# Ledger of designs, part 1: VH-VL binders against q61a42

All scores and structures are predictions.

Target 1, 198 residues: q61a42
Amino acid sequence: MGVSWVFEAEQTAKSVERILEGIGAELMGQFQVDVIPYNPATPSTDYATNIVMHHSKCPQSTFSICPKTDFRVSPKAVCDRGFDLILGKLAGGLVIDNAGKIEINGNEYNIHSDWTVRVGTATQGTTVKGVVVEVEYDPTVIIVQCREMMAEFIKQVFNKYHETQPEIFKITEKPERYSTLDTMWQYLQIAAKLRKKT
Structure headers, positions and changes below count from the first letter of each chain, unless a header shows other numbers; Kabat numbers aren't used for antibody chains.
F, E and O stand for the ipSAE by ESMFold2-Fast, ESMFold2 and OpenDDE, each averaged over both directions (binder to target, target to binder). V2 = 0.75 x the mean of E and O + 0.25 x the DockQ between their complexes.
Where letters were taken out, [cut] stands.

## First folded at step 1 (VH-VL; framework fv_ebrasodebart)

Design e1
Fold by ESMFold2-Fast, scan of step 1:
Structure e1 (fold): chain C 198 residues (1-198), chain A 122 residues (1-122), chain B 108 residues (1-108)
Amino acid sequence: as target 1 above (198 residues)
Amino acid sequence: QIQLVQSGAEVKKPGASVKVSCKASGYTFTSYGISWVRQAPGQGLEWMGWISAYNGNTNYAQKLQGRVTMTTDTSTSTAYMELRSLRSDDTAVYYCARDLFYDSSGYPFDYWGQGTLVTVSS
Amino acid sequence: QAVLTQPPSVSVSPGQTASITCSGDKLGDKYAYWYQQKPGQSPVLVMYQDSKRPSGIPERFSASNSGNTATLTISGTQAMDEADYYCQAWDSSTAYVVFGGGTKLTVL
């Protein structure tokens, strides 16, 4: 994976996809992201909410984040998809919150080989909560090398949303490597906002 | 308050094994990992490996692979480090330290245990 | 495999500024961390992510990291600052932690 910029779109998924088709984007297939809260069975100082996530681009991986004030201080882990991570969490005094699950389903597009754009509809149960877009620049994992280029790409393609730049892009002063966990953090924050929508 | 308390000093013969414990308190044990760092007399710090209290995943320093095993007991909030086939150059103070692993944040070792002296002598 | 090089010792008079360096290939592209260790005690985190200071660490401690060299600076050095100082970096590609060899700070 490369560096991703994930944001909530104000338009319908169909509208966003028409924009992509209009600029010659190639439909590659479907994608899915799920964001599943695991909450303490009872209020406790020993247990905190953990968010378990999957992204179809990484079908062999399960991601887990215990969200705190920011990405850096939030405990997080990546495990093999077949590893007993979910059972471990349930055994640890956490229970799945199916009511709070956000599932993002949609289509994946490729633009000029270097760009992958994913457009999905986020649902909570049967309720549509919003539209989520992920723009990925595949050639690098160094944020400072592509940050300005990605902003310009989003501005040119969508004529808006360039101001939704992720916080990780703003605070990164050094060319430290971007990881899939940075993508999952962006999805986690968006899902949290979407859960609060009526 | 956050605290890591280690087991007491050990004296072992060459070829034996040692198992050091590290009991955590004051935070959610399963939300962090534990790194093990050793220090031979008069020498610097050497990282040995890490274990996630969340899922039990481990990552060991290349030099120690095959000789070290790290485990956790979440019911007692305790991490363990077992080193096998001990040699005289394994004589060191062994520390546990709280960290986060498998992320891009580069979390520091913010809290350390008091250390456990392991002496390997004939 | 990565190596962090520190001078084995640095000496300063009380009230002077101490400077401890840590050198490694492209170290400025990684976060550097600093630990203080007094005789018979566990290491204590004194600086993290290049230049950030934990709660409880005096303002006279500061640090930087650029190019190939990270530097820990102690202004107005006091006798209580006498200790061994270790730099540390994390190689995220290998997930291995690397420590520098340590620097003994003497306040005479």
Scores: ipSAE 0.005, ipTM 0.461, lowest interface PAE 14.4, mean pLDDT 82

